VH-VL binders against Rusticyanin (rus). Designs and how they scored, part 18

Target 1, 147 residues: Rusticyanin (rus), of Acidithiobacillus ferridurans (p0c918)
Amino acid sequence: TWKEATLPQVKAMLEKDTGKVSGDTVTYSGKTVHVVAAAVLPGFPFPSFEVHDKKNPTLEIPAGATVDVTFINTNKGFGHSFDITKKGPPYAVMPVIDPIVAGTGFSPVPKDGKFGYTDFTWHPTAGTYYYVCQIPGHAATGMFGKI
Below, E stands for the ipSAE of ESMFold2; O stands for the ipSAE of OpenDDE; V2 stands for 0.75 times the mean of E and O plus 0.25 times the DockQ between their complexes.

## First folded at step 12 (VH-VL; framework fv_iratumumab)

Design i71 (from i67 with heavy chain H53R; at its last look DockQ between E and O 0.24; V2 from the best seeds 0.00; counts 0 for: pae E 2.8 > 2)
Fold by ESMFold2, look of step 12:
Structure i71 (fold): chain C 147 residues (1-147), chain A 117 residues (1-117), chain B 107 residues (1-107)
Amino acid sequence: as target 1 above (147 residues)
Amino acid sequence: QVQLQQWGAGLLKPSETLSLTCAVYGGSFSDYYWSWIRQPPGKGLEWIGDIDRSGSTNYNPSLKSRVTISVDTSKNQFSLKLNSVTAADTAVYYCTRGDYYEAMDVWGQGSLVTVSS
Amino acid sequence: DIQMTQSPTSLSASVGDRVTITCRASQRIYRWLTWYQQKPEKAPKSLIYAASSLESGVPSRFSGSGSGTDFTLTISSLQPEDFATYYCQQYWSYPYTFGQGTRLEIK
């Protein structure tokens, strides 16, 4: 289910995020929203997620929305995952995060100038969720955010 | 350490084809974009285009009808051809390496190409 | 095409001065901006990529800031080797484009 993208295609995908930035929060509206997350875009620290050019932002999504998520791994030399859970921080170095309510599993490593990406759809109920990377050590060192 | 060495003819007449080659030393060809940049004497920089190891190219639209960038992965080389040159093509031409993090992090020594009238 | 506009076009400064050079993009380029230094008869040298990330071997007196359309290169205390021409370049959208350059001269 992992697809590959060229750099221009990655940039086009990044612009499809429908959120609006306010401080360290990306706010979505409407009954269908598109969240585009990347792992370690240029200028961002390892390990991190970026949504709408923000590091590990809080995502505010309307309850009951259909959430289309695109996750792109732009981090040379590393795989990552984008997985949604109700389990909040802190996280263990060897995370066994249960339950995972939606997510991607582990991405391929970028290769030959191409980047792995995948999509999934999620239908949240009201409440607080977190998005995390399940690669050992990543969530423990800050690769997560709140929803 | 990656190093780029470029060569090719430096003096051309109008309508000739500019041809430059860039060799990559001390590094792998994979996972990078290989670019050509030019700078007319005393002026700024212009991006000509780039190529990856698979041969996929992107060109500046202003030059696209005249430019060809090619790779030879067996020799770790890439090349520039610019057809139908005029005096406006007189410049120092640079080959570069880069990726999405750094754009152009390694540069060749430059090649002055002069198109005489 | 994305136009990159630098200011000032040239400036004179003394060793030890703090210098600021700005670069403005005609549309949003997020952080996809590199600063280059070029000395006479030499190839450009990358100083800062991704708007603020320092290249390996570049002294810490160089710094970059900005995101979106407005970007700044700062040299906190000029050294004799810093007199050069500086270029910004966007690499968000093809064709990649450069600013017109800023020539930094000794007073």
Scores: ipSAE 0.451, ipTM 0.807, lowest interface PAE 2.8, mean pLDDT 88
Fold by OpenDDE, look of step 12:
Structure i71 (fold): chain C 147 residues (1-147), chain A 117 residues (1-117), chain B 107 residues (1-107)
Amino acid sequence: as target 1 above (147 residues)
Amino acid sequence: QVQLQQWGAGLLKPSETLSLTCAVYGGSFSDYYWSWIRQPPGKGLEWIGDIDRSGSTNYNPSLKSRVTISVDTSKNQFSLKLNSVTAADTAVYYCTRGDYYEAMDVWGQGSLVTVSS
Amino acid sequence: DIQMTQSPTSLSASVGDRVTITCRASQRIYRWLTWYQQKPEKAPKSLIYAASSLESGVPSRFSGSGSGTDFTLTISSLQPEDFATYYCQQYWSYPYTFGQGTRLEIK
């Protein structure tokens, strides 16, 4: 699930996003982590995530951290989701991703220029996790990253 | 399809008050910001100010002391007043619609306002 | 105020050319940037919003990229109807401000 966020809230969270960028990785530290992610469509019809101006970066988040995710949907007319799973690529156009361990769920962040907010506690086990958009075709065309 | 239609006096003398109105067709004021932009002949664009559905206004500091933007929700109209005009205020004025994601997606046809003594 | 600086101020190109226009913000504006196209005696037309989102009805040859302070408008293959003046505009903070414009002329 997700909560609606206002622009002032998004601005505040952008300031709180203290991720450090190195190559294609954004590294977070501390017990409380604020991630601002955007759904962007730089080349239709292939949307992607953007964090710290990076396309689908790997997110390194400390285990045990409380993670706040602010989601910016730049695509009017299209919804997006931010969901964490251990299921890696490739993804089908109609993705069947199970389980979802955290995120907004299949209910997308509002379309038509809305902001979303969600939080979770990060308790990963061994292995690689991914954040993906469950909207049909999005993950299949590259809207996902490692976390 | 949302359309903006604007009107107002096009010729003013110095010290007079510019008054323009923009009517919104095919939509409502809800969830949008309504802005005024101007463009002097042969020059770039300048943001004048905006007003939201609640009537909250934001003005360009360069014009704040002279500008008033108001809304008439009963008529689906919003207006611009600019006091104490000078030749520097000669421009084509545009009303626009926007939101947090897209500042100005719908524009009026523009109104040429000439200030001449 | 946030200053928007476009480059170049003017350029000449031919049909079929790849054209790039840049816009630099004096402060971080994230992706709150819009590109407009304006033809003579016409109101500006929104092309790209949120730095990279293509406005409805805009040809796919137009694209926007960048975030933070540096932004780019690209026309992959210039068409005759693309000769116009282009503006960038930030709407991250008030007052909203425009670049000075880029006049794209036919060579």
Scores: ipSAE 0.740, ipTM 0.921, lowest interface PAE 0.8, mean pLDDT 92
ESMFold2 (binder alone), look of step 12: mean pLDDT 92; pTM 0.939

Design i72 (from i67 with heavy chain Y100W; at its last look DockQ between E and O 0.38; V2 from the best seeds 0.00; counts 0 for: pae E 3.4 > 2)
Fold by ESMFold2, look of step 12:
Structure i72 (fold): chain C 147 residues (1-147), chain A 117 residues (1-117), chain B 107 residues (1-107)
Amino acid sequence: as target 1 above (147 residues)
Amino acid sequence: QVQLQQWGAGLLKPSETLSLTCAVYGGSFSDYYWSWIRQPPGKGLEWIGDIDHSGSTNYNPSLKSRVTISVDTSKNQFSLKLNSVTAADTAVYYCTRGDWYEAMDVWGQGSLVTVSS
Amino acid sequence: DIQMTQSPTSLSASVGDRVTITCRASQRIYRWLTWYQQKPEKAPKSLIYAASSLESGVPSRFSGSGSGTDFTLTISSLQPEDFATYYCQQYWSYPYTFGQGTRLEIK
């Protein structure tokens, strides 16, 4: 279920990310963390994810935390997904990342000054995960990151 | 090719209301925000406010008590009214188009408004 | 309000020079910054959006850099037609605000 946001609402959502940036890593702490991810914010290359104003950062999340994820598609003309898997790179044009641990499915395309977003909650166990866009070709060209 | 054409009063007395209109040619009114910017002669630029196709507005707090921006989607036009003008409101006024990625990518020709001292 | 401070306020340079103009925001604006060029008696023209993205049709001698609070516009080889005033503008937070401008005079 996708919701709509205006540009001011998108900017407010981006500020809710609870991570701290160190290099190309966004580190989270505590029992409840908020991850806010966007597809292709202004000034970032197509295709990419941005978390805390970083391109495809590594996310460090405490095992056993409650992870609230907000995903916002800001990319005019394209849909995207934000899906979590244990399957690491490299990815084919049609990624094979089943089973999906958690995720959003494909977003609507931004229209009429509105941007699609959705939320989900995830409870990770210890281990390595990846966040991946399942739009054909996007993961193969680098639209993914490590958790 | 999107073009903005603007018109309105050029000379005002103190306390009068400034009124300008901007017409949008060759483009969609949706997916953009429509802004007014002013520039006093020889000075820098000041953002006045914007409006979207639904009529939702944002105003510079410094002007909010005096400013109204309106849209007429049937005519592809938007307008500026600024009440109770003073000499400090003398400026060239511009209408603009912007979107999510580019603050203001199309500008009108500008309208000089002079408020007598 | 986010204050945008440009430096220098004016600059004289020769054709072929490398010119840099800086812009500093009073608080974090990430990459939400546009550079404009304005010639006398004309409306401003967008050169760079999102701090570093070159607008279509703008010569490649123009470039932008920076994020956060500190930003730079660079002209790698100054041309006679580059005589103008340059403005930065943040579009992160309302009210949107402009720098005071940098007047570039060609000798």
Scores: ipSAE 0.399, ipTM 0.790, lowest interface PAE 3.4, mean pLDDT 88
Fold by OpenDDE, look of step 12:
Structure i72 (fold): chain C 147 residues (1-147), chain A 117 residues (1-117), chain B 107 residues (1-107)
Amino acid sequence: as target 1 above (147 residues)
Amino acid sequence: QVQLQQWGAGLLKPSETLSLTCAVYGGSFSDYYWSWIRQPPGKGLEWIGDIDHSGSTNYNPSLKSRVTISVDTSKNQFSLKLNSVTAADTAVYYCTRGDWYEAMDVWGQGSLVTVSS
Amino acid sequence: DIQMTQSPTSLSASVGDRVTITCRASQRIYRWLTWYQQKPEKAPKSLIYAASSLESGVPSRFSGSGSGTDFTLTISSLQPEDFATYYCQQYWSYPYTFGQGTRLEIK
């Protein structure tokens, strides 16, 4: 379920991320990790994910960990999603990604000048996963990362 | 398209109260934050404060004790009062519109306020 | 308060030049930064918000980059109408604060 948030609320949510940045990788530790990802527009018309001010970073999650994800849409005028899949790139403009094993689903444009956000929990099994935006054209132009 | 029109007295003596009003045309007063900015002649920009449609205000601590920002939603207007002015308050004052995404995307034409004895 | 430091304070350039202006925040502001252009006796005009989002109607030669504490405004090919003063501003936390400005003059 998507909710609306003010900037002060977004600030608090961003601080919940438990990862540590090294290069293009955000590394998490412990049995329960909290990933806070944002949809941003670093270069119109190509949006991207941002974690710890890093564009589409690789997220290293401990094996067997429970992953709590907070996804925040900070991109004015655009919808996005944060969805987990084993399907790697490249992605089509009209992506058909199957299966989606976890995720937020589509985020509509928030109303009233607020940010949109949602939470979900993921229990990954062994393997390589990707987080992607399923909005047409977004993943195709680079809105995805490895997790 | 949204436009801001501002007005108020431009010449004050020390210790008087600055009073400016900004009117919003062509758009909704709700869902935005309405700010006042000032710029002394030849200098940079300073944020004074803002207000939302509910009347919730935020002020620059440097001016908080002297500043009051108010809103009249029935008129789609918001106002700035600055008490006990000195020469240091001489500046062009701007009203602006913004939100959490853009901060200040629409500006008034500016009002020069000169404080002189 | 969050301090915004622009660099340089002033610079001279020629039409067609690539120009870069930097802004550094005293603390992390993520991407809550706006770039403004101001011409003499005019109100500031927003160019880029959220660090890299181009405002409607702004030429594509303007671009913004950065996230965290370091930000950059770039004009890929300077045009005559681009000579002005530029300001960065953070709106991550109150009080909102501006950089001291960068005056871009014609060489």
Scores: ipSAE 0.743, ipTM 0.910, lowest interface PAE 0.9, mean pLDDT 94
ESMFold2 (binder alone), look of step 12: mean pLDDT 92; pTM 0.944

Design i73 (from i67 with light chain S53Y; at its last look DockQ between E and O 0.38; V2 from the best seeds 0.00; counts 0 for: pae E 4.5 > 2, grease 19.1 > 18.9)
Fold by ESMFold2, look of step 12:
Structure i73 (fold): chain C 147 residues (1-147), chain A 117 residues (1-117), chain B 107 residues (1-107)
Amino acid sequence: as target 1 above (147 residues)
Amino acid sequence: QVQLQQWGAGLLKPSETLSLTCAVYGGSFSDYYWSWIRQPPGKGLEWIGDIDHSGSTNYNPSLKSRVTISVDTSKNQFSLKLNSVTAADTAVYYCTRGDYYEAMDVWGQGSLVTVSS
Amino acid sequence: DIQMTQSPTSLSASVGDRVTITCRASQRIYRWLTWYQQKPEKAPKSLIYAASYLESGVPSRFSGSGSGTDFTLTISSLQPEDFATYYCQQYWSYPYTFGQGTRLEIK
């Protein structure tokens, strides 16, 4: 499920995000959207997610859209996950996420110039969701965002 | 505390081959890319190309037909060859280390290469 | 190729002045930009990476900002040792390219 990418491949994947940025919100439109999320891109604090070059942005996604998510772990020395839930903050050190609507599980750490990534597809219904990292302590210290 | 030491060509005639070597001290070769940069006297900087520990290279398209970058991982060294030099290739040549997060964070001392007319 | 354009090309300033140098990319490079300082007869020295992160040992009077295509290097209060040439460099896509340089001279 976890694939490997070189840095040029990671850069190409980041360009595939179909959202539009306004402030701290990334807005998607259409029946099919592609969300490309990374863990701790260059220039961003640990721990954080980045979508379309924004830290932990709010994602606005049409209900009923097909959402293709690519998650890439670019954080040197750490594993991460990108998991979607209805449970909002605050989170415990060991977050109790029930249910996980869709997600990735824990990534490998970057090594030897290669980065782990994976894809999943999600079909949201109307409502508010959150994306969180389930590595102990990460969501509790801010590694999450709103959908 | 990584240090780069470079040596090789000084004075060349047109059509000769420029050859420089860079040795890496105090660090490992993996997880980094190794680059050559040049600077003509009084001018700005030009990226020549880079190489990783596996030998995979990227070259500036403007030089690609003439340039070869090689690595010798057993010696922690990488090298530059530039064929068919002209006076336009006169420059200080630098070897560099890059972490893809930090760009080129360690530089060699520079080697002046002069191509006579 | 991504062209990097610095402004100004040359600048005269006095010790204690606040100086701002800009760099513009011909296409989006996100935050994949480094600022270098080069003194005469020396190799360039990395000051700031990822547009805004200070390299180890660089004085806090240096700062960087920007993302996308527009980037700024700021020196909050010039010191005598800051008179040098400054370059930006993108490392988003090959070939990696430098700005033409900004020569900062004492007035």
Scores: ipSAE 0.265, ipTM 0.747, lowest interface PAE 4.5, mean pLDDT 87
Fold by OpenDDE, look of step 12:
Structure i73 (fold): chain C 147 residues (1-147), chain A 117 residues (1-117), chain B 107 residues (1-107)
Amino acid sequence: as target 1 above (147 residues)
Amino acid sequence: QVQLQQWGAGLLKPSETLSLTCAVYGGSFSDYYWSWIRQPPGKGLEWIGDIDHSGSTNYNPSLKSRVTISVDTSKNQFSLKLNSVTAADTAVYYCTRGDYYEAMDVWGQGSLVTVSS
Amino acid sequence: DIQMTQSPTSLSASVGDRVTITCRASQRIYRWLTWYQQKPEKAPKSLIYAASYLESGVPSRFSGSGSGTDFTLTISSLQPEDFATYYCQQYWSYPYTFGQGTRLEIK
């Protein structure tokens, strides 16, 4: 469920990410990892995910780990999603991604002046996954990453 | 559209108290931060402090001991007081509004305050 | 306090030029940075907030990029009205702090 957040709350959330950055990869360790991803607009009209200030990084999760995900929409006036799938790129402008194995689902920015965020827990099985935004055009233009 | 109008004494002597007020037109205090910024002549910008609708304040440590920011929600105004002024406090002072996305999106017209003996 | 360092302090350019101003934070501020434009005897005007979000009414020739500690303001094609002083400001942590400014002058 999507919730509203203030700036101080968003700042606190961002610091909860447990990963370490190396190049374009964020590596996590331990049985329980916390991923904090933000939807951002670094250049109109192409939004992206940001984790540890990295654009759409590859997220390396330990095998068998429990993944707690906090997704924050910082893109004022625009909706986004953070959804996990085994379906890799390329993605259509109107994405039909099936199945979505976990994620936030679609959510707009809540009311004016506040951020939106949501949490979910994911227990990945073996394989390669991707995190994508299901908003039309977003994944097609690059709003996705490997996890 | 939201506008900020500010006023206050522009000429002070050392040790006096600076007092400025900022009035908000076309909006409310809720969900915003209200800040004071100053700029000495020919120099950069310095953040003084801010206040939210609940009256919670944050001050620049460099000025904390001398600064008081207050809000009067009934008048849609917030004020700045700076005690024990010196020549170093000579500056154009700005009131500003910001939300959670940006710190300062609306600015007052500025008030020149000159401290001179 | 978080120190914001702008580069360059001043630069001269011509109309039509591509101009880039950089701002470096002494510590990580994620994307909580605003770029301001200030003209003489006027209050600063916000251009870019949250590092890359264009303020309403600001021409598209302005853009911001960066996250973490290094940020850039770019003017793709300089216009006569763009000659001014530019400031970056972090609002990640109190006290909020500004860069020292970049004076953009006509060549």
Scores: ipSAE 0.796, ipTM 0.928, lowest interface PAE 0.8, mean pLDDT 94
ESMFold2 (binder alone), look of step 12: mean pLDDT 92; pTM 0.943

Design i74 (from i67 with heavy chain D52Y; at its last look DockQ between E and O 0.75; V2 from the best seeds 0.00; counts 0 for: pae E 3.0 > 2)
Fold by OpenDDE, look of step 12:
Structure i74 (fold): chain C 147 residues (1-147), chain A 117 residues (1-117), chain B 107 residues (1-107)
Amino acid sequence: as target 1 above (147 residues)
Amino acid sequence: QVQLQQWGAGLLKPSETLSLTCAVYGGSFSDYYWSWIRQPPGKGLEWIGDIYHSGSTNYNPSLKSRVTISVDTSKNQFSLKLNSVTAADTAVYYCTRGDYYEAMDVWGQGSLVTVSS
Amino acid sequence: DIQMTQSPTSLSASVGDRVTITCRASQRIYRWLTWYQQKPEKAPKSLIYAASSLESGVPSRFSGSGSGTDFTLTISSLQPEDFATYYCQQYWSYPYTFGQGTRLEIK
């Protein structure tokens, strides 16, 4: 369920990410990892994900790990989603991504000047996954990453 | 279109109290942070403080002991008081609107306040 | 307090030039940074917020990049009306702080 957040709350959420940055990869360790991803707009009009100030980084998760995800929408006036799938790129403007194995689903940013966020837990099986935004045009223009 | 209109005395003597008011037109007063900024002649910008419509305030520590920002929600106005002014407080003062997406997206026209003996 | 350091303090350029202004924060501010343009005797005007989001009505020749501590404002092709003073400002934590400004003058 999507919730509203203030900047101080977002600051606290960002601190929960347990990843270590190396190049364009964020590496996680342990049996339980916490990923904090934000929807950002690094180049209008094409939004992207940001983790540890990295654009759409590859997220390396230990095999068998439990993944807690906090997704924060910081785009004023734009809705987004953070959804996990085994379907890799390219993505259509009107994406039909099946299956979505975990994620937030679509939700717009709150209208009261605050940010939107949601949490979910994911237990990956073997294989390569991607995190994508299912909003039309977003994944097609690059709003996705490998996890 | 949201507009900010500000007013107040422009000439003060040392030790007097600066008093400025900013009125909000054409938009909601709620869900925004209302700030005061100042700029000494020929210099950069300094954040003074802000207030939420609830009355919650944040002040620059450099001015906290002398600054009071208040809000009148019934009038869609917020005000700045700066006590014990000196020549160092001579500046153009701006009221602004912002939120967590953008801190200062709308600005008042500015008010020149000169402190002179 | 978070210190914002702009570079350069001033620069001269010609119409059509590509101009780059940098801003460095003394600590991580993620993308909570705004770029302002100020012309003489006028209030500052917001150009870019959240480090890279263009304000409504701002020409596309303006762009912002960066996240963390290093940020850049770019004007792809300088126009006559772009000569002004530019400021960066962080709103990650109180007190909000500004860079010292960059004066962009005609060469």
Scores: ipSAE 0.754, ipTM 0.910, lowest interface PAE 1.0, mean pLDDT 94
Fold by ESMFold2, look of step 12:
Structure i74 (fold): chain C 147 residues (1-147), chain A 117 residues (1-117), chain B 107 residues (1-107)
Amino acid sequence: as target 1 above (147 residues)
Amino acid sequence: QVQLQQWGAGLLKPSETLSLTCAVYGGSFSDYYWSWIRQPPGKGLEWIGDIYHSGSTNYNPSLKSRVTISVDTSKNQFSLKLNSVTAADTAVYYCTRGDYYEAMDVWGQGSLVTVSS
Amino acid sequence: DIQMTQSPTSLSASVGDRVTITCRASQRIYRWLTWYQQKPEKAPKSLIYAASSLESGVPSRFSGSGSGTDFTLTISSLQPEDFATYYCQQYWSYPYTFGQGTRLEIK
């Protein structure tokens, strides 16, 4: 269920992340949290995720929280996905991360001054998870992070 | 590679309408924001507004009531109109190209517009 | 409006010097900042976008750093062609705004 956003709308969505940054970690608290992830914001290396203006941060989320995720593809010229799995690195070129715990599937490429975004809700149990881009080669070259 | 060439009348009287045109050569018109910036003599820079090639606009609120930015896609041109000018509108006006994130990278040569008092 | 404040307003330096110019935003702009160079009677030229990314054809002696509200432009070894006025500009929130400029002159 991909929607379109203008650049100002993207900027507004980025500010809705409820986490707190400490080093390379974004920490969330409370029973409901909002994670806003982008694919390759201006000034960040290809390929990468950004959460709260940090590259591929570790996300610390309370067990049992309701997690609302917004994923925005800000990378002109490329599609991306934001998919959660228990399978950790390293990843092959075709990462094969079944089962996918939650995620977005492949985004549209940005066009016409717009950016594709989508939301999903996730109810994690305790444990370690990873967020991964399933575009071939992206996870293998570093487009992933830990939860 | 990409070049912006601008033109329009440089001397106006109070209450007239400023009108400038910018043509884009040597590159794509699509997938860019096209902006107008002004600089009063000896002073700093002020963003006036922009237009995406498809026609959607953003304007500086301080000028929004007087400003119109338009595109002519068939000619790879965009234009600025500023109504009801005063001496405070005397400036060099620049057209610019902005990327998909509105970082401006290419500038026109500038047009000095003088509004007599 | 986000106010952009540059320091210093002017400075004198010699060829070969390392020069640092700072820019402070009145509120968070993350890394959505461009640095420009402008010579007298010329249009500005973009040097750095996204706070630290060099534009194509810009010499590597130019570098940018910072995020949030505090930003720095550094010229590691001044060349004769680097004497100019430098502006920062935020492009996080409309209206996009510029710093007041830093004039860099030959000592």
Scores: ipSAE 0.663, ipTM 0.868, lowest interface PAE 1.5, mean pLDDT 90
ESMFold2 (binder alone), look of step 12: mean pLDDT 92; pTM 0.943
ESMFold2, look of step 14: ipSAE 0.433; ipTM 0.802
ESMFold2 (binder alone), look of step 14: mean pLDDT 92; pTM 0.944
OpenDDE, look of step 14: ipSAE 0.544; ipTM 0.854
ESMFold2, look of step 15: ipSAE 0.436; ipTM 0.799
ESMFold2 (binder alone), look of step 15: mean pLDDT 92; pTM 0.942
OpenDDE, look of step 15: ipSAE 0.731; ipTM 0.911

